# VH-VL binders against a2c733, part 1

Every score and structure here is a prediction.

Target 1, 133 residues: a2c733
Amino acid sequence: MAEKPAAKPKAAAAKAEAKDQSDSYAIVEASGQQFWLQPNRYYDLDRLQAAVDDTVTLENVLLIKDGKNDTTVGQPYVKGASVELKVMDHRRGPKIIVYKMRPKKKTRRKNGHRQELTRVMVQSISIDGKALS
Positions, changes and structure headers below are counted from each chain's first letter, unless a header gives other numbers; antibody chains are not in Kabat numbers.
ipSAE, averaged over its two directions, is called F for ESMFold2-Fast, E for ESMFold2 and O for OpenDDE. V2 adds 0.75 times the mean of E and O to 0.25 times the DockQ between the complexes of E and O.
[cut] stands for letters that were removed.

## First folded at step 1 (VH-VL)

Design dar10 (framework fv_dargistotug)
Fold by ESMFold2-Fast, scan of step 1:
Structure dar10 (fold): chain C 133 residues (1-133), chain A 121 residues (1-121), chain B 106 residues (1-106)
Amino acid sequence: as target 1 above (133 residues)
Amino acid sequence: QVQLVQSGSELKKPGASVKVSCKASGYTFTSYAMNWVRQAPGQGLEWMGWINTNTGNPTYAQGFTGRFVFSLDTSVSTAYLQISSLKAEDTAVYYCARGWDYGDLYYFDYWGQGTLVTVSS
Amino acid sequence: DIQLTQSPSFLSASVGDRVTITCRASQDISSYLAWYQQKPGKAPKLLIYAASTLQSGVPSRFSGSGSGTEFTLTISSLQPEDFATYYCQQLNSYPTFGGGTKVEIK
């Protein structure tokens, strides 16, 4: 006899994945854009008007999902929710071509130049003063 | 052109302190972050944290808070790692490595030669 | 922290062999993965960054592939100087390294 076949239904695979701590995140609104942010992750954003090592607090939080799989949806914003970012550095990024024009429609855009970027660390996601990270 | 040169090996007793240096040359010191990586004998690589060379602000990985301190002397393009209250488990080769915590460098392109710190009675 | 699992941890090979090393991430890291080579008593050397971009000066027999959570380092025809330990590293978050793969002569 051959080895037992390994097969898992998609529902079981989805259930197993739901236990991953990568489930914690917040969707926030800033400057007319929506961002999906996870704690303890770096993000390169268009240059922010903040000094290096400053913290930037985003309060227009549309949705929070914590590591316990609890989801809180805003109406439109989650009351008492915030995302704290630490500004890591300001530098020009590499020459890139980008076509990221959300949430609004754009005719077209090609940026083949070096962008001004700010690297941030998501330090914490909190609701009612309680941190999720 | 680019070089990172570290201080020589150290033999210390438990409870002592050690300060490892990493001198950079061949580039603008404050334009790149400096990372610290540890490797215990026969073990793999372990990232300890980095320091922003422009601001002097360190970021430590979990497990490296408290006894470990990253610092700089920008006038001589040198980064330092200080370990206080040394324990036998701190015995390792300590590497400095250049990385850009912002922009193009999502990797460590230049490494120091390593400093062996041995903690024994 | 994002965990990286390398397989195999140990590999025996002969000169001329094709060697493949796998690195799996505990969560999506896009293409922010680098590969390093370390010889005994020496500092690591960068081989590949952005999952598949060969560092200047690195022989073309080395190649990287993958994205998301599954990555591979391939040496198309192993040379005597390639016997070393290889590490993957992610930089999509606080940097972490895989456990390493030691490539020894058969």
Scores: ipSAE 0.006, ipTM 0.584, lowest interface PAE 9.4, mean pLDDT 79

Design dar9 (framework fv_dargistotug; at its last look DockQ between E and O 0.23; V2 from the best seeds 0.00; counts 0 for: pae E 8.7 > 2)
Fold by ESMFold2-Fast, scan of step 1:
Structure dar9 (fold): chain C 133 residues (1-133), chain A 123 residues (1-123), chain B 106 residues (1-106)
Amino acid sequence: as target 1 above (133 residues)
Amino acid sequence: QVQLVQSGSELKKPGASVKVSCKASGYTFTSYYMNWVRQAPGQGLEWMGWINTNTGNPTYAQGFTGRFVFSLDTSVSTAYLQISSLKAEDTAVYYCAREDIVGATTDYGMDVWGQGTLVTVSS
Amino acid sequence: DIQLTQSPSFLSASVGDRVTITCRASQGISSYLAWYQQKPGKAPKLLIYYASTLQSGVPSRFSGSGSGTEFTLTISSLQPEDFATYYCQQLNSWPTFGGGTKVEIK
């Protein structure tokens, strides 16, 4: 049985696609990480503390590409830029199996758990209230 | 044997309501989304929405809110589609189809489908 | 919504022919595209997911390719049982289907 291709992180896939197709996107900073987000696409992120159907606004926008127009780079953040995410669903992600070698004369132990995820739709990417096309 | 079995065809008058069932067997019901897909006579496939079988939360496509309700009975591994105030344009085959919540089964596809339920709305 | 355009809408071909069906997206969808086969009177069957990954149990004559906005389903040697309508579906936004391509075997 051949292994199925591993699912790519959506942010990394969006990054590759945006370079190829001249699509609009934003790079945002949250919790010390950078996310590559395109409008009107959904992403599965680590669990957010927000209710289903809530809107979460991200304002730490590092970069905006407006389709075939110019790219705006932050210093460090693009002033007046924001990304609106709609919380679509909370879900359990892929099962994570952790193998640990206990110290000294302890036997190896296997622990399994599921990642908690939140599916979000990128509703809009805007700068000074003007949404990207 | 993994399968989805839907309820039988329905003939309804305009203004009536209908409830279509989709019973799952052979897998863990709450590990998969349940999608609903419509196909009008001679037309293509139209996605209506999904319901998260683990949480019970439905998500509806644009155009399928108000008269359309997705629900579950997890004790019998069954999903339901209810359509109220039926109109002639609701005449279609309605399919349920599962999609992996965990991302390990289909990698973003609907791998198991019900056989379809024909709903005919006529005067 | 992201629109998917399939071409051709209809084709007729002989057994043994190589058949190609194209699906174009109105916006980039990376590789989040699936292909389905629907035979008359039956439910759709998943053929390919993640643009190019063949579903278990599907004959190897079926293959998918593409990324971004242009995708192709290929049947390398058409068989009589391949009479069906084929649909693409994107899963990178609110799910949408293409209009379908009906394949008739001569």
Scores: ipSAE 0.301, ipTM 0.746, lowest interface PAE 3.7, mean pLDDT 83
Fold by ESMFold2, look of step 10:
Structure dar9 (fold): chain C 133 residues (1-133), chain A 123 residues (1-123), chain B 106 residues (1-106)
Amino acid sequence: as target 1 above (133 residues)
Amino acid sequence: QVQLVQSGSELKKPGASVKVSCKASGYTFTSYYMNWVRQAPGQGLEWMGWINTNTGNPTYAQGFTGRFVFSLDTSVSTAYLQISSLKAEDTAVYYCAREDIVGATTDYGMDVWGQGTLVTVSS
Amino acid sequence: DIQLTQSPSFLSASVGDRVTITCRASQGISSYLAWYQQKPGKAPKLLIYYASTLQSGVPSRFSGSGSGTEFTLTISSLQPEDFATYYCQQLNSWPTFGGGTKVEIK
């Protein structure tokens, strides 16, 4: 089952920009993973320390496309780029069933694990302090 | 039993205010967002926004800023929708609906709905 | 905003018929789509979430499929209690509903 909140951020200021926008996105690095982030969409990241409704800024931005087909690639990071996230909730991922083998005999055991996640909403993508979307 | 019970229907004049209540029971109130959805007569469903029942922080859909206010009283597991400066166009059934964004249940869709509150605004 | 277009807006069917309803999203939403049933004077009822997962207590004659931009709700053998209006809803961003499909007798 995929995990996604039904919660949606405030977008009153984004209406006019959404009307005029092209596809914009950023590829960011967080917790050793890469995420393809688009404005006004939800994503589940590894657990963050921030409180629900706080804003978190990601600065390890590997690539930005600004919706005008202009692409900026970092080496490794795009200087001055950031992605602003709003924390929607802290949650646990799908139950992961782990099977393992014992050294002396073959056994199947169920161990339940759930990844700790933070669901975020992408509020803006910016470069040099100026929002792209 | 998990349920949402809304306040009764309202008949109002233009310019008045109304406050619709949505009382939750049978579950941990603060583990679910509370959505508000309206349905004008003969029309489809329109999402108005939600409120984070854990923090009290509301989010409003476009077109529902200004006159619409979501609030909570967590001591009685109740969410409220207040509409001020009522207009004839506000005539609709207003639903509360929970959605699991936190906790152990699924986080897809609005799985429990209130029975709806008809607000009629005579023009 | 992600627009959802349902088709058809109406369909007429007999008890026992197989019916399908489509929902098209204006941009990709992965599988973050839910289906609801609403009878006159009643609140909507969640049928399906994540495009194809049946909500607890929903009869197995209901099924959903699709991903990305195209989704279907299928009722394999229509029953008298299934005459209702059906809505899709996307949950990949601002929740938005489709315009609804009314399933009528005859």
Scores: ipSAE 0.012, ipTM 0.620, lowest interface PAE 8.7, mean pLDDT 81
Fold by OpenDDE, look of step 2:
Structure dar9 (fold): chain C 133 residues (1-133), chain A 123 residues (1-123), chain B 106 residues (1-106)
Amino acid sequence: as target 1 above (133 residues)
Amino acid sequence: QVQLVQSGSELKKPGASVKVSCKASGYTFTSYYMNWVRQAPGQGLEWMGWINTNTGNPTYAQGFTGRFVFSLDTSVSTAYLQISSLKAEDTAVYYCAREDIVGATTDYGMDVWGQGTLVTVSS
Amino acid sequence: DIQLTQSPSFLSASVGDRVTITCRASQGISSYLAWYQQKPGKAPKLLIYYASTLQSGVPSRFSGSGSGTEFTLTISSLQPEDFATYYCQQLNSWPTFGGGTKVEIK
C-alpha cells in the first residue's frame, strides 16, 4: 500500500489587503485654482503664508464626496465644509521660460520664472466639524 | 565629481537598529532634498520620503513613519536613515538620491543616486 | 497616493528594435513624470524628466512623451547596453514609482 505523498500545502498568497483608501475627496479653491484633494495625500499649492508644520484650513470647498455617500456640491461653496492642511515644505516649481518678442521694436526678452509652491498634506476633510472617514 | 556615497552592507537581527549614511560631495549639500528609496529583493522601487537638507525637515511616506528616521549632519554633508525595531520585511537595498530644491540642476527628478546599502534582517 | 501602472511588465526585444513602454497614472499629473533606468546590482539612473526632457548625458535614442495620465518612453533603436529595468515616477504629489518594465534580450 504505497503511501500517497502528502500534497504540499499551497502557500496561501497573502492577499495584501489593499487598505481601502478612503474614496473621500474634496474640490477646493485655493489661489484662484481648483484642486482635487484626498486625505493623507500631498499636494503642491501656490505659496502659502504659513511656516513649515503649520496647519492651514481651507474653507472654499466647492464639492465634497464622502465615500459611498452622495456628493455635496456647493453654491458656490459647501457650507460648513473645511479642509485641514499641514504645511510640509516650501519649494520652487519648474523653470518656465517666457519669451517676449516685439517685432516692430526689435526687442527680445527671455525671462525665467519659477513659481513659489507649498507642499501640503491633507490631514482631514470635514463638514460642520465632523471629519469624513 | 558630484556623488553620493553610502555606508556598507548591514546584517542585523530582528528587533535591532541600523543607521545608513549617505555622504554627498562635489555639490552644495543644502540645495537639494535627500530622498530615500527602498528596493526589496527582486522588487520595484519604493519612495520612503525625503529630508530638506537646508531646513532639516523630514517628510515620510505612508508606511514609513515611526521606525524610520531621517537626519542630517550638514557639517560633513551627510544624510542618515535610521531604522529601529527591524523586521524581516525590511530586508532591502536602501538608496539615497538627491532632488533639486531651487532648480540649480535638474528639476523634479532624482539625478544623483547613492550606490545603495543592503540591509539584511535575519534571525 | 497616485498609482502608476507600467506596461508591459516584461518586454523581449532585439538589438535595433524600437521599444515603447507605457506608464499610466491613476489621476492627472500634468508633465511631472520621470523615467529611470536600472541595471542589475546598480542604482537607478535618471533618463527623462518633465515627461519629455532628456537628462544630460543620456543618448538621444531615448525619448519621452505624454501628459495627464498617459506617458510613454521610447527607445528608437535598442542597444546592447539598454537591456535593463525601466521605472516611471510621478512627482506631482506624493512621489510614487511604477512597477517597472524589464527589457530582456529576445
Scores: ipSAE 0.158, ipTM 0.749, lowest interface PAE 2.9, mean pLDDT 89
ESMFold2, look of step 2: ipSAE 0.000; ipTM 0.550
ESMFold2 (binder alone), look of step 2: mean pLDDT 91; pTM 0.935
ESMFold2 (binder alone), look of step 10: mean pLDDT 91; pTM 0.933
OpenDDE, look of step 10: ipSAE 0.108; ipTM 0.737

Design nis1 (framework fv_nisevokitug)
Fold by ESMFold2-Fast, scan of step 1:
Structure nis1 (fold): chain C 133 residues (1-133), chain A 120 residues (1-120), chain B 108 residues (1-108)
Amino acid sequence: as target 1 above (133 residues)
Amino acid sequence: QVQLVQSGAEVKKPGSSVKVSCKASGGTFSSYAISWVRQAPGQGLEWMGGIIPIFGTANYAQKFQGRVTITADESTSTAYMELSSLRSEDTAVYYCARDQYSYGSYFDYWGQGTLVTVSS
Amino acid sequence: SYELTQPPSVSVAPGQTARITCGANNIGSKSVHWYQQKAGQAPVLVVSDDSDRPSGIPERISGSNSGNTATLTISRVEAGDEADYYCQVWDSSSDHYVFGTGTKVTVL
């Protein structure tokens, strides 16, 4: 089998700055939602079933923009594309209040919950095993 | 059913700004992109830009850079397009449209259009 | 800039076949989508990804795309097919959606 290029060192991605920008990005599908992800940026996504410091790989990549190169659109997914995320922290977002009517008793019930989020760092975006810069 | 409903017609003076709204209903607003496309009287369709609501990040056609701002409010499932420094050449019907893959795909649902007339 | 060229008009008799072309360099390597726009109305998607038909679009409407030309074919034309038709692609070099110049189909 041909050897796929190794992913970029994780330490480099972990030190990403707020102003660190890339012309490269991916749009990925996870849990029925689309996410726009750039390398070396962190994002708050819906709670993932993963431990802090774990790596999660997303393969349902809908679109890749490779800096100076062309944009590749999937049909529906870009073949050979993947996005590697590192779990940084689990967080809680805004509290959501839900009201439910119970017809039998003509009363409303208030249910409170909070959005649970997972902060991830985008460590690499690759196509055919080659990481985008 | 997915439906995009736009705000009503506007008459504006040259040099002013206009802000058109596009309210999505019946669908998953946050999982799709919304684009804005205009059509001047008797002319073809012209893409202005689009936004991915979950990130709030917009992408604009170069021709409109500096004059157009596209935003989204997920709490109301509404996208907005604001065009500034209006000229008579900006008289057009402005459409919002849902983009299934954000950039490289097609527009599966369209708003009814908003006529913006720029007159002195 | 990448430009999609369509004939400005096509005239066709009821029951005959109308063919609308969309020309551009190497358009066969791109996904072409087609929209129908009737007077005073918003565009409606009639063909996606070269040849797929959305739900509710009659089988009389079909698409193809190869080389430098994409084609929308309307067979057994009816009066209700009279409209403007636009092709559309994504242009990677400019990061823009590009629409064709439009074709007015007249059913005589």
Scores: ipSAE 0.006, ipTM 0.520, lowest interface PAE 11.3, mean pLDDT 77

Design nis10 (framework fv_nisevokitug)
Fold by ESMFold2-Fast, scan of step 1:
Structure nis10 (fold): chain C 133 residues (1-133), chain A 124 residues (1-124), chain B 108 residues (1-108)
Amino acid sequence: as target 1 above (133 residues)
Amino acid sequence: QVQLVQSGAEVKKPGSSVKVSCKASGGTFSSYAISWVRQAPGQGLEWMGGIIPMFGTANYAQKFQGRVTITADESTSTAYMELSSLRSEDTAVYYCAREGGYSGYDLPYYMDVWGQGTLVTVSS
Amino acid sequence: SYELTQPPSVSVAPGQTARITCGANNIGSKSVHWYQQKAGQAPVLVVSDDSDRPSGIPERISGSNSGNTATLTISRVEAGDEADYYCQVWDSSSDHYVFGTGTKVTVL
């Protein structure tokens, strides 16, 4: 009786660090999809054209929440904002990572081929070169 | 880890309104959608609506549009559901629930953490 | 409107397998989630995205989804599995969370 994983990957399982962390995050647009990203968390995105250990910078930032301040909403993008991702691994999976405000949307993974994914670590969220606190 | 704690049971008269609270602790509040689901005695689960606190825009099931108002207060990590023009058919346990993970493989269209429920009894 | 139909009840003996179906047109194109609700308690997510098991949920509980039927399977049933079970989808065409009609599982 082989033991199979009971749960799939979640948004960062570093509980001790998460306990003291601010609730800062960014919503970014990449490849026509929206992603909710928090610092020091890993995410599986649609496959990126980058090598393992490379850093990828996303500049189409739709929204930033600074944990001590109000939310900054882009028009459509927040000027000077960027998110730095470190590529951790390339993998194959059946699930899609998408963040939506309850728009009309159907999943595309059903009865289809598995997605090619890239696991990334969010290294920083910055506005005008300064990391969020 | 994350907990949702709801306000206590209420007994209301027909025609009145009720406001149930749902306070989140032990995790992120602003970026997770909070749904409200009710269950009449001996009946199934019925979705009423939900809100993503950081956006402040609520989405309502058509059956409840015009009677339900869902709000959130980020400063207190509390979501609210107010139901007006109460009738005996509104007697139910009302649950708040957090929609699933915003990262990894999880889509935010299932409810992974539930409040304990609030019994609202409407009787004359 | 999109409706999820479940059998009202399923009776199963300890150690046997219970199968709870959730029927709807083309439900295989949607992600189906399953909740377990014991008497007097809030629902608990037991299967997400058709077949994924949340942390802490026994391997005896599994899910599948294809065509017009999603199925929750509980193998080697124990008395503690006695509960009401609900399937759930997000229906993007109506912007609604849709719950199934519910199935009461009795372990006898």
Scores: ipSAE 0.005, ipTM 0.530, lowest interface PAE 12.8, mean pLDDT 77

Design nis11 (framework fv_nisevokitug)
Fold by ESMFold2-Fast, scan of step 1:
Structure nis11 (fold): chain C 133 residues (1-133), chain A 126 residues (1-126), chain B 108 residues (1-108)
Amino acid sequence: as target 1 above (133 residues)
Amino acid sequence: QVQLVQSGAEVKKPGSSVKVSCKASGGTFSSYAISWVRQAPGQGLEWMGGIIPIFGTANYAQKFQGRVTITADESTSTAYMELSSLRSEDTAVYYCARGPEYYYGSGSYDDWFDPWGQGTLVTVSS
Amino acid sequence: SYELTQPPSVSVAPGQTARITCGANNIGSKSVHWYQQKAGQAPVLVVSYDSDRPSGIPERISGSNSGNTATLTISRVEAGDEADYYCQVWDSSSDHVVFGTGTKVTVL
């Protein structure tokens, strides 16, 4: 279930860079995939239908960890939970080795192409209007 | 480094149940998948199911659905496998094994297993 | 149901090469992992993702996976390589981890 340690190409991979550290995170469902999102981090997701500088709100929140050991698990989604993303840009990713269309499946055929990606910044994670950042 | 330590050997009667524990020490617990794999004497490896503790839900091999329950307790960094309605053919060494760390975009048991617990022998005799 | 077929046993002389096959329809489209299990011990990962070698595993051990056959190759075999070897994949159609039957490697 954990991400493959040596496997590289994920078109929907999230990239995070050091910034303000937070013990809080959310696991959200978007475009049929699950993402582990932390506040104040940016991520490259599969192309979203939104303009640059728009805010996208994700409400299909599977789990929230509030950094002081409070964990809220959805059934299937955590009620009142949301993650706000700011669209930073739309871009094409680097050339990748293509595995099976679904993540976690691998082929021996190698095919390089660029992915259509949207870079987002996680602005906030909240439950019932209270930010956890 | 993470080490998985399992509970001791058990001798059970047919029709009873057994609960084996697997305690992770020396590392992070909640974001790593834990699978249970059994091996009957002189036989091969058989996957029973697994759990990612932070999700709290388990995935089971169809052969064991209805008889096996896999759980995790994040506060004690311990995973459990309970097998009910035991039969003589359930006599086996039961292993827990850890997959790679779960993170965004993952959610499959197609990963490798490392480390493995030392194994727990469960003997079911009439 | 997806099944991984391995030969039950392989005998090899010290210094020679042992090859252990893992056969299944279109296994080359899956990621294959390999485990070594010595008598009385838990399995140890020796190859991940077809051909990746974990740290600490000697370069004599290598893997490949193409078409209908994945292969674990042990070159310049040593007495310490005597063990049971298992291949493993994830079968997405059944949502199951599948192990091969296992191959006993004997160094004579």
Scores: ipSAE 0.005, ipTM 0.552, lowest interface PAE 10.6, mean pLDDT 78

Design nis2 (framework fv_nisevokitug)
Fold by ESMFold2-Fast, scan of step 1:
Structure nis2 (fold): chain C 133 residues (1-133), chain A 120 residues (1-120), chain B 108 residues (1-108)
Amino acid sequence: as target 1 above (133 residues)
Amino acid sequence: QVQLVQSGAEVKKPGSSVKVSCKASGGTFSSYAISWVRQAPGQGLEWMGGIIPIFGTANYAQKFQGRVTITADESTSTAYMELSSLRSEDTAVYYCAREGTYGDSAFDIWGQGTLVTVSS
Amino acid sequence: SYELTQPPSVSVAPGQTARITCGANNIGSYSVHWYQQKAGQAPVLVVSYDSDRPSGIPERISGSNSGNTATLTISRVEAGDEADYYCQVWDSSSDHVVFGTGTKVTVL
């Protein structure tokens, strides 16, 4: 049954490696999973059917947070909202365990299973063509 | 700079309930988990549960399941912890704490603590 | 339930090195975080993810984690390091945050 609540974050929404802190973000939905995405950060998502350097636009945006603590909540989607991702690389990665409150667990041992992943950069988050401040 | 500010000390009678608030300021409330951790006098830290405000879904330690309710109000950037059926052994300082990263639950920011005293 | 065992106390002279252990089966596969708590104050994160130091934490404080033991090391100990120290992990088997039993560091 594909009606499970979207409250559990997906393993592919792993921690960004940027040092900068941004208060702006979007929660987006794909196949019943939720992804927390911040501008100018890299994320490893399940393999996307797009070429390196292509832009992928996500429109099923559940929520947008402006850095001014303004929040726009969808019903279920925020009208006119989109997130633009730039495809950086296709790669294989270790299996990641996801916890509802913690989307990633650190693993000391390498396991033999690898997932097909696509690394993306979040280029912009916008509502009605206007990028977040 | 994110700060967590908790409500003031409470004195409660056995069998009653207490609701403690934790207000976040400075930006990253919604997407980070807020946990509640208590410490009885002279004792160690004990995790009670946590919530990710944007999802509204809470997770509770087994010991407190059925007695604790954790909620969050995005519009006021405030998390709440309500503990029911209070007993003298619930006398403790109650902390709220924010996870500073997306994984593995490091608590980078803590509230100042709220002393709850349960006495007749 | 997964338990993190710490020594109840560690005594150390100023300028010496204090080592606080956190023991549990296969703790090396977990991310271990460490907190310092001074009397009457909230805990402060001093080491995250086994060995990372948050901004503002002196380089005298370091961590390691392998096998069945995680260790917090405080070198060139100062009077201001006197506090209770707690290790912490997320335990997927119980779906809980677990804190260590705590170690009181006394600087004499």
Scores: ipSAE 0.005, ipTM 0.537, lowest interface PAE 12.1, mean pLDDT 77

Design nis4 (framework fv_nisevokitug)
Fold by ESMFold2-Fast, scan of step 1:
Structure nis4 (fold): chain C 133 residues (1-133), chain A 121 residues (1-121), chain B 108 residues (1-108)
Amino acid sequence: as target 1 above (133 residues)
Amino acid sequence: QVQLVQSGAEVKKPGSSVKVSCKASGGTFSSYTISWVRQAPGQGLEWMGGIIPIFGTANYAQKFQGRVTITADESTSTAYMELSSLRSEDTAVYYCARGDSGSYLEYFDYWGQGTLVTVSS
Amino acid sequence: SYELTQPPSVSVAPGQTARITCGANNIGSESVHWYQQKAGQAPVLVVSYDSDRPSGIPERISGSNSGNTATLTISRVEAGDEADYYCQVWDSSSDHWVFGTGTKVTVL
């Protein structure tokens, strides 16, 4: 098993706190980067061109894990897969980084600090219209 | 500009509970992390847990799991720390501190003034 | 989980250099933050991300971090530097913050 792609915008503490954590996730490609997204989680992504309360649909889904069901890997994208995001707020601040090798100190401070960000809620992850938990 | 103001000192009996408040002003509250750190007399700093108000869930240090509850009220920009089943060794100054983002991975940029909780019979 | 070991005390004469260590296996792979706490006061961030100095903190205060030791260095020490100093890292194995044992700096 190879190391999984690094995900930048995920709150580490959310894993320990969740009342009912989903084991489901999607890896999506946006703006040349890979993002690891779980249903019903907030993420801070690089500024999106969308208004607050808009729904953004991502269709470039590289991989889906549906809890105890099999992992579906795209070539390069999973056919019929999509992730629905709701825009919560536009803000300035550091990204939430969880799965990344320790960056060089000045690069971590500079690149993760005071960026233009959009906070999104992952509303659903689906394959062929069937939502994951 | 950002200020964290905590509630006043408390004197409690063993077996009771205490609830300390931390009101934030002058900056973003909901998407930033509020942590609680205690310091017993003459001792070092000990992280108890924290909350990101917009997520509504808290993360606790193992030592305090089951006795501490951290909550936040976004409408009043106030975080709370409640510690139950108090013992004499819980006598300490309790601080709230803000993480410089909505991530538990960021340092604490602002601290409250501290609240002394004394547990004695 | 990490256990961050600091010397309990460091004594230094005015104008000299104080060095406060924070030890843990492979701490050089972590980002270390440092706080200063004067008697009766809340802690204040003095170094973030190993060596970055917050606005308003004197250039006499600096940090480094490599291998198994992070170090806070205070050059040209003044009486006002007398305080307790704490290092801090995020322990990713437990998803918790860990503070060092603390070092009391006495200026004599």
Scores: ipSAE 0.000, ipTM 0.525, lowest interface PAE 12.9, mean pLDDT 77

